# VH-VL binders against q54qk4: the designs that were tried, part 4

Target 1, 195 residues: q54qk4
Amino acid sequence: MNLSEDVLKGIETLSDEKLINDSVFKHIIDTCFLVILKKKTESDLFDNKAVSSVDTIALKQTFSAFIVFILESMKINYDQSSISDLLEEHKLSSSRIDFISNYFKEYRVAIRKHLSVTNFHFPHIIDVNWRLDLFMKSNAVEKLNTPVYLINLTTEQEENVKGKVQFAATLDQLQDLVFKLRDAQKQIERSSIKS

## First folded at step 14 (VH-VL)

Design m02
Fold by ESMFold2, fold request of step 25:
Structure m02 (fold): chain C 195 residues (1-195), chain A 120 residues (1-120), chain B 108 residues (1-108)
Amino acid sequence: as target 1 above (195 residues)
Amino acid sequence: QVQLVQSGAEVKKPGSSVKVSCKASGGTFSNYAISWVRQAPGQGLEWMGEIIPIFGTANYAQKFQGRVTITADESTSTAYMELSSLRSEDTAVYYCAREREPSTDYFDYWGQGTLVTVSS
Amino acid sequence: SYELTQPPSVSVAPGQTARITCGANNIGRKYVHWYQQKAGQAPVLVVSYDSDRPSGIPERISGSNSGNTATLTISRVEAGDEADYYCQVWDSSSDYYVFGTGTKVTVL
């Protein structure tokens, strides 16, 4: 399986029980499987009391990484022992590994059927809008002026279905995103070369 | 198809505790949150708390915090609810309930209910 | 603190339409679920996600949700519809699963 370092880092974040408690973990994994089965959307990730204590950007990054993990596992027909070994290598506890493995056992057939019928098409970005906001805590003792960019991506899937993706990033996070997108572009260009 | 079967009716004295069981069958037990919901005679439904069996983590409604303990045994696919320091107003039917699909906001599966009567 | 208010009772003649309301601030921003409970029985889910009908629930039972009011509608009411009805939401600031006060539907 050829998962990027960023995807593996996102998976390892699921092992951090101080950052991601068991309720948050269940919500993330549940939402991942349901989004792939088209029973929920990414916005449902944020509509849960369990996630209120987790940074929104970290939550989306971990969610996106695990979506990729599920899809790659299905693509190469990764078996249950291989899934468990990979997750253990990335420091997930036995209960969290078993949670994930139980869902792979339960939903593997349904996911495979869905992927075979729908012929996945990723939405592409047709427009980008952004603005700079300042976040301030209104606590009596702390005033924090933190510049954050609100990014709106207008997407279009084949068959002219339009969508929107909105996220927030600091300048440092945006620079890191740009580095990652440039690296992904290089990897795509390499993989497009064939003999 | 999931079925939830609860333990039988109980009569308890004030100040004692009660432990109600809920045995699940017909599906994966460990990943799905099991909730406990009670209903006093002639009154509405009241959520008490939940557990995610594989993690053993429970969340409780504020009203019951400190008096209720919810546990689960994966090997027997059974959840338990223990309510301590019983009062006459704890007389109610106690239901276990479960989501049908992951991350549903509602209860599709309900146990038959367990009547707990608290009287001297 | 999120409370769902229902009328205590609704009386309806057979063949008519019963409407059961569930009121709360901005309830239209939440998914509302509805349960039917007949005497001596466990609740049965009759509507999920505002308007979805579980398998086996007749088309004459429907739901809607907008603004500050969700509504369960029972068209062509039958004697078998006599029951208590509860709305329910998930609320991030409350006890997670919040039930309405309940409405007794009496079929005349």
Scores: ipSAE 0.479, ipTM 0.725, lowest interface PAE 2.1, mean pLDDT 83
Fold by ESMFold2, look of step 14:
Structure m02 (fold): chain C 195 residues (1-195), chain A 120 residues (1-120), chain B 108 residues (1-108)
Amino acid sequence: as target 1 above (195 residues)
Amino acid sequence: QVQLVQSGAEVKKPGSSVKVSCKASGGTFSNYAISWVRQAPGQGLEWMGEIIPIFGTANYAQKFQGRVTITADESTSTAYMELSSLRSEDTAVYYCAREREPSTDYFDYWGQGTLVTVSS
Amino acid sequence: SYELTQPPSVSVAPGQTARITCGANNIGRKYVHWYQQKAGQAPVLVVSYDSDRPSGIPERISGSNSGNTATLTISRVEAGDEADYYCQVWDSSSDYYVFGTGTKVTVL
């Protein structure tokens, strides 16, 4: 199988039982398979107390790497022993290898079906909420306030399939986001006029 | 098609413990969390905890932490819930329940329930 | 602390429509699942993800969820619909699986 260094490192992160305990591991792998099966979104990865102790960047890298692993395994039709051998080479325990292998056995056919779907719809935003937080230093003489907005987007993919996206941004970052979205909207409108 | 079959009703004295079994059939056992949910007579449903059998790891509701032990045996596809230091308030029907699909927020499969009566 | 409030009872004549509410702050931002429980039996899932109906559940049972209220609707009520009904959400700030207080549906 031909996987990039970044993907292999993301997979090896799943072997670190101190960083990723078994409950977190199950949640990551479950979410990967369900996203491919179009039953969850990437935002569901973060809506779980179990993952709050894991660095967000590491969590996203591991999730993305394992998505790629599933897709490549399906593309070349890796058998169960090949999957197990690769995961063993990257230091996953036997119970974690068996967990992954059990899902490949159970969901291989369903994954192929969903990869061939022709009527895919993109998620759309149905709700936005936010709150303002201020960061203050402990000493009263040097108060530092940085307005930070915690943004929660509720999305919907296909009728009644809901998702969540959460991020933090300063006012300047939000203004930049709005500008980029408006610019993208204008570019889409220009392309539609030409076509 | 998963079926969950629980052990029979039990009568216990206060201060003792009870261990209820839940045998799963008709699917993959090891990857799917098995939960325990109880219902006191005439009352609602209350989640107690879960186990992921392949890892042997259990998570407990705060109310039951320290009194409940949830285990699983992969070779027999059976989960167990043991509740210790029983009180009369623990008289309830105890259900095992399972997700059909991974990381669901709900329970598709339910055992038939096990009545545990705690009386002196 | 997240609580799901249901009316204790709903009475409905055969052939009419029963509506069972499940109230909580911003419940429309959560997925709501519904269970039917007949006397002496285990709960049965009748609606998942607000409005999805598991295989074998008749189309006359439906769900909706918006704002602060989720609703289970049973149209053309039959005697066999007489049961207790529970809503349920997953909530990370609680002990994960939160059940509603329950509603006894009586078919008159």
Scores: ipSAE 0.444, ipTM 0.683, lowest interface PAE 2.4, mean pLDDT 83
Fold by OpenDDE, fold request of step 25:
Structure m02 (fold): chain C 195 residues (1-195), chain A 120 residues (1-120), chain B 108 residues (1-108)
Amino acid sequence: as target 1 above (195 residues)
Amino acid sequence: QVQLVQSGAEVKKPGSSVKVSCKASGGTFSNYAISWVRQAPGQGLEWMGEIIPIFGTANYAQKFQGRVTITADESTSTAYMELSSLRSEDTAVYYCAREREPSTDYFDYWGQGTLVTVSS
Amino acid sequence: SYELTQPPSVSVAPGQTARITCGANNIGRKYVHWYQQKAGQAPVLVVSYDSDRPSGIPERISGSNSGNTATLTISRVEAGDEADYYCQVWDSSSDYYVFGTGTKVTVL
């Protein structure tokens, strides 16, 4: 199985019992499986007191990495022994390996079925355009006659498969969004420097 | 389908301890937290604590901290709840409960309950 | 501690709709679950936050949640619906499971 170095690093992070205690470990793993099964969202990952002690970036990276690991493993129908071996290679404890393995066994059919009908590949934004709508009334806008920006994102999931995401935002909302994206970018950059 | 079977009714004296068992059958035992919930006569449900069997880590409600011990035996798929320093107020039906899916934070499966009577 | 408050009792005539409320601060932001408990029996999950209805639970039973109140709705109430009902959440601040005070539903 060809996993990226980032994914493998994420898996290795799960072996760090100082950083990721058992409670956090379980929460991460549980959430990964439940997100894949569309039972929870990524936001639920952060809605736990146990994870408060873990760096947010590390947590997100680990979460994302493990999602990829699960999906890739399921895609190729990776056998239990191979899963265990891979996890062992990345220094996970026996209990943690067993924990993960148990879920693979339990949810293999369900996840594979889900994969057959859903695509977990997220589209990429390839273009952005916007227009100003002066007349749009949004329930979210307390002020009457506030200009609203209509943002159109052109996305590409596969080659020549384009999609569109449209949303509305006030100037403040847009500024907030940009700020958050910039913040994310900075965090990613910091993470990359440490690698 | 998971089934939880609890030990039988207990009659205890104040100051003593009681240990109730909950045997799970069906499904994966190790990964899923077993919770204990009690219900005094005519009263509501009260969560006491939980254990994750594979890790052996338990979480207790503050009210019971220091007085309750929850353990699990993976080899027998059995969880235990021991409550010490029993008082009359501890008279209740004690349930073990488990979620069907991980970290769903609700209980799909319940034991039949164990009546613990504390009387002098 | 996070507390869930329910009315002690609700009376409803057969065929009518019973509504059981569960009140708590910002409960609308939490996943709320409901249990039915008949006399002498263990609680049974009747409503979960997820879209999956528990097996054997009729469509007449549904849950809603907004603001500071969660509501269990039992439509077309039958005699068999007479039971105690409990709301339940998981409190992320304490990592505790919290049950409501319970509501006895009586079918008149």
Scores: ipSAE 0.818, ipTM 0.887, lowest interface PAE 0.6, mean pLDDT 91
Fold by ESMFold2, fold request of step 25:
Structure m02 (fold): chain C 195 residues (1-195), chain A 120 residues (1-120), chain B 108 residues (1-108)
Amino acid sequence: as target 1 above (195 residues)
Amino acid sequence: QVQLVQSGAEVKKPGSSVKVSCKASGGTFSNYAISWVRQAPGQGLEWMGEIIPIFGTANYAQKFQGRVTITADESTSTAYMELSSLRSEDTAVYYCAREREPSTDYFDYWGQGTLVTVSS
Amino acid sequence: SYELTQPPSVSVAPGQTARITCGANNIGRKYVHWYQQKAGQAPVLVVSYDSDRPSGIPERISGSNSGNTATLTISRVEAGDEADYYCQVWDSSSDYYVFGTGTKVTVL
């Protein structure tokens, strides 16, 4: 797992039992899992007496770091021993490691279901077919010819949901579409973190 | 589905102590805060305190601070509430209660209640 | 400390609608939970987060919360709805779990 130093520092803050007592620790971890399960929001973190003695910037940084930790752990299917080893490396006590590990065991399936639903809102393109055709006008006023490609995209949102998108484009329009898709791909690659 | 089973009714003299047990079954015990809530006859509900079993960390309502001790035993999945220096006003049904999911906002699982009667 | 005031009792005829109020300053800024307690039994959660019903709670029981008043509404009241009802919030300025004063619903 490749986590930034800021994320790792935020996780290690959870080991400071004088700054973050057990009640604060439970509240932070509970809220992280509930936010991912869409049952609470980040504002619920601050509206709790348990955290009133903790600096709000540090609290937010720790919360955000642990959210990233959960999401990355789910993305790479980090097993329970790997999670425990990483948390031990960052000096969490055995009881705090066990607390976190228990929630990963209990909520792993539910979190995957929530992430799957969110990630499947848009159909995925699974096939592309095309042919060249000509759209001709037979009007006496003006005679124009333009070659047009008929594009068929086969899509799939879920295993049981398939669809088709069909459109026509000139060569110039196709070249512009390809350019825009390549640009979007590069922007997505720039914003991603190598695992 | 979690089930909470409490110890039986008790009769106590003023000035003594009582210890009520709450055994959990049907799920994970360690991560979930167990609360104690009491109800005097004909009266409303009153939160007394909670414990997070895996940490052994207890928090108490201000009214009961210094008189109540809440503990947990992970090996038996059992929480305990001990109330000392009993007075007749402590006559009540004592409930243990727990969240279904990691939420400290409300109680979804309740024990059957334990009647504690304080009389001379 | 934060206190939740409920009417001591509400009387309602069968088939009518019972409305149980829970009053506090700016209670609409908090999530309100509701419990039903029948005689000799433990409380049962009937509404969470203002308006959500736990599994097994009939749709005729509903909740709302705005301003200074949260309300539990029981439509088409039946004899089995006769119970005490408590509202509850979480409040950091109090002892965390704050219960309302309770309302006895009597079905006439």
Scores: ipSAE 0.451, ipTM 0.680, lowest interface PAE 2.2, mean pLDDT 82

## First folded at step 16 (VH-VL)

Design p01
Fold by ESMFold2, look of step 18:
Structure p01 (fold): chain C 195 residues (1-195), chain A 120 residues (1-120), chain B 108 residues (1-108)
Amino acid sequence: as target 1 above (195 residues)
Amino acid sequence: QVQLVQSGAEVKKPGSSVKVSCKASGGTFSNYAISWVRQAPGQGLEWMGEIIPIFGTANYAQKFQGRVTITADESTSTAYMELSSLRSEDTAVYYCAREREPSTDYFDYWGQGTLVTVSS
Amino acid sequence: SYELTQPPSVSVAPGQTARITCGANNIGSRYVHWYQQKAGQAPVLVVSYDSDRPSGIPERISGSNSGNTATLTISRVEAGDEADYYCQVWDSSSDYYVFGTGTKVTVL
């Protein structure tokens, strides 16, 4: 499992029983698992009696770190003993480890199923069609002519599964889109070099 | 669906102690706070304290600090409340109550109540 | 300490509306929960978080909370609504649960 140092420090914060008492700990763990399952929101972390005793920034940092921990544990199919060993290495007490382990046992199947349906598959653009149009409102609203490009992207997600994306853009908006696509291309090149 | 079943009624003398049990079934036990609430005859509800079984941590109302001990046994899914140095004013029905989900601030599940009578 | 004051009793004819108040300084900044307790029985939660109804609680039972007063409203009162009603909050400064003084609802 490859977790950033910041994420590991956020997890280790759960071991500090003076900062994170048992009631706060219970609330953080419960909220983390249920947010992943779309049964709670991030606002549920803060809209609860348990949060009254903790710094909001520290709470959010620990919450986000534990969310990452859950997701990475599920991604690599970490078993219960591996989860317990990692948490013990990061100074959590046996009772807190057992609490977390009970949540993994209860929710592992549901989270796995949720992650399966969240597969990300970008359709590929295979064709572009466009036309220029002029928007002029009725005589009741006298406006300067504004050229608008109507863009139609033909996409292909898999063999013979085609789609289309349609949108309208002014010249300025189209130039901004091209600029942003060039920036995204640079980011893809950086990622490919590191892989 | 959680069910809480309490021990039977007790008659006690002043100065003695009573220990009431609350057995949970129909769900997980260890992660959920269990509270004790009492009600004297003709009176209202009074919160005494709570425990989170897996942590073994109890939080007591100031009025009962030093006289009440709340414990839990995970192996039997049973919470206990012991009240010492009993007085006639401790005559009441004692309820255990549990949250439905962790970190709620209300009580969804209630035991049937245990009448404790303290008489001279 | 934080105290929740309720009227001792409310008498109401069948089909009418009963309103049960729960008073405390700035109670509107807290979540208020309500319980119904029939004679010889344990309390039953009827409203949570000021206005949410648990499953199985009829829509004619409702709650509100603002300023210094939370209110439980029972519309179209039935004989089966005869019970004691308690409000409850969690007090963050003491980390205690606090119950109101209780209101006996009598259906005439």
Scores: ipSAE 0.022, ipTM 0.559, lowest interface PAE 8.1, mean pLDDT 82
Fold by OpenDDE, look of step 16:
Structure p01 (fold): chain C 195 residues (1-195), chain A 120 residues (1-120), chain B 108 residues (1-108)
Amino acid sequence: as target 1 above (195 residues)
Amino acid sequence: QVQLVQSGAEVKKPGSSVKVSCKASGGTFSNYAISWVRQAPGQGLEWMGEIIPIFGTANYAQKFQGRVTITADESTSTAYMELSSLRSEDTAVYYCAREREPSTDYFDYWGQGTLVTVSS
Amino acid sequence: SYELTQPPSVSVAPGQTARITCGANNIGSRYVHWYQQKAGQAPVLVVSYDSDRPSGIPERISGSNSGNTATLTISRVEAGDEADYYCQVWDSSSDYYVFGTGTKVTVL
């Protein structure tokens, strides 16, 4: 299986028992599978005392990496032995491998079913367009009859496969979003300096 | 469907220990936390602790720290709760409980309960 | 410690609606689950995640949660609904399961 270096690094992070104790490990793995199965969201990853000691960026990276691992494994219908071998190669303990393996056994059919009907990929934002609409009705808008910004994100999953994400925001909401994005950017910069 | 079957009623003297078993069947065992919940006569439900069988990692309520030990045997799909230094106040029905899905914050499956009576 | 407070008892006539409250500060920000426990039996999950019904639970039983109060509602109460009811949350800060004090529902 051809996994990116980032994904492999994420998998290896799961082998670090000092950084990722058993509780954190379980939580990450549980959340990954449940997110794929549409039973939880990514935000649930942070809703646990166990992860409070783990760097947020590292946690997110590990989470994302393992999501990709699960999805790619299931996409090609990777067998249990191959999954175990790959995890062993990346220095996961036997108990952790068994833990992951058990979930693959349990959820293999369900995940493959989801993959067959839904393309679970994180699209890349390649373009942004916006317009002002005075009469937009959206559940994302708290106040009616105020100017609303309609934001269109053009996304790309694969080459020449484009999608669109649309949402509405008031000026205040948009400002809040910008603030959060700037904050995220700062965090990325900080992480890059430390690496 | 998962079933939890507990060991039978116990009568114990103060200061002694009791070990209650909970055998799981009908599903995976190793990955799912088993919790213990007790209920004194006429009182409410009280969570005592849980274990993740595959890791052997247990988490206890502060009230029972140092006095309760929760273990699991994967080969028999059985969880155990041992409570030491028993007191009259420990007289209760003890339940094992399990989540249906990973990291579920509620209990779908319950054992039938084990009455532990502590009396001199 | 996080504590959930319930009324000790609720009496209701057959066919009427019983409402059982579970109170705590900002409980609306947490998922609340409910259990029914009949005499001499183990608890049974009747509501999960504030308002979800497990399979086999009648539509007469519903849940809501907002502000400082979660509520279990049993409409068209029957004699078989007589039981103790417990609310429950998982506290992420302590990693504990917390049960309410319990409510005895009596059908008159």
Scores: ipSAE 0.705, ipTM 0.837, lowest interface PAE 0.7, mean pLDDT 90

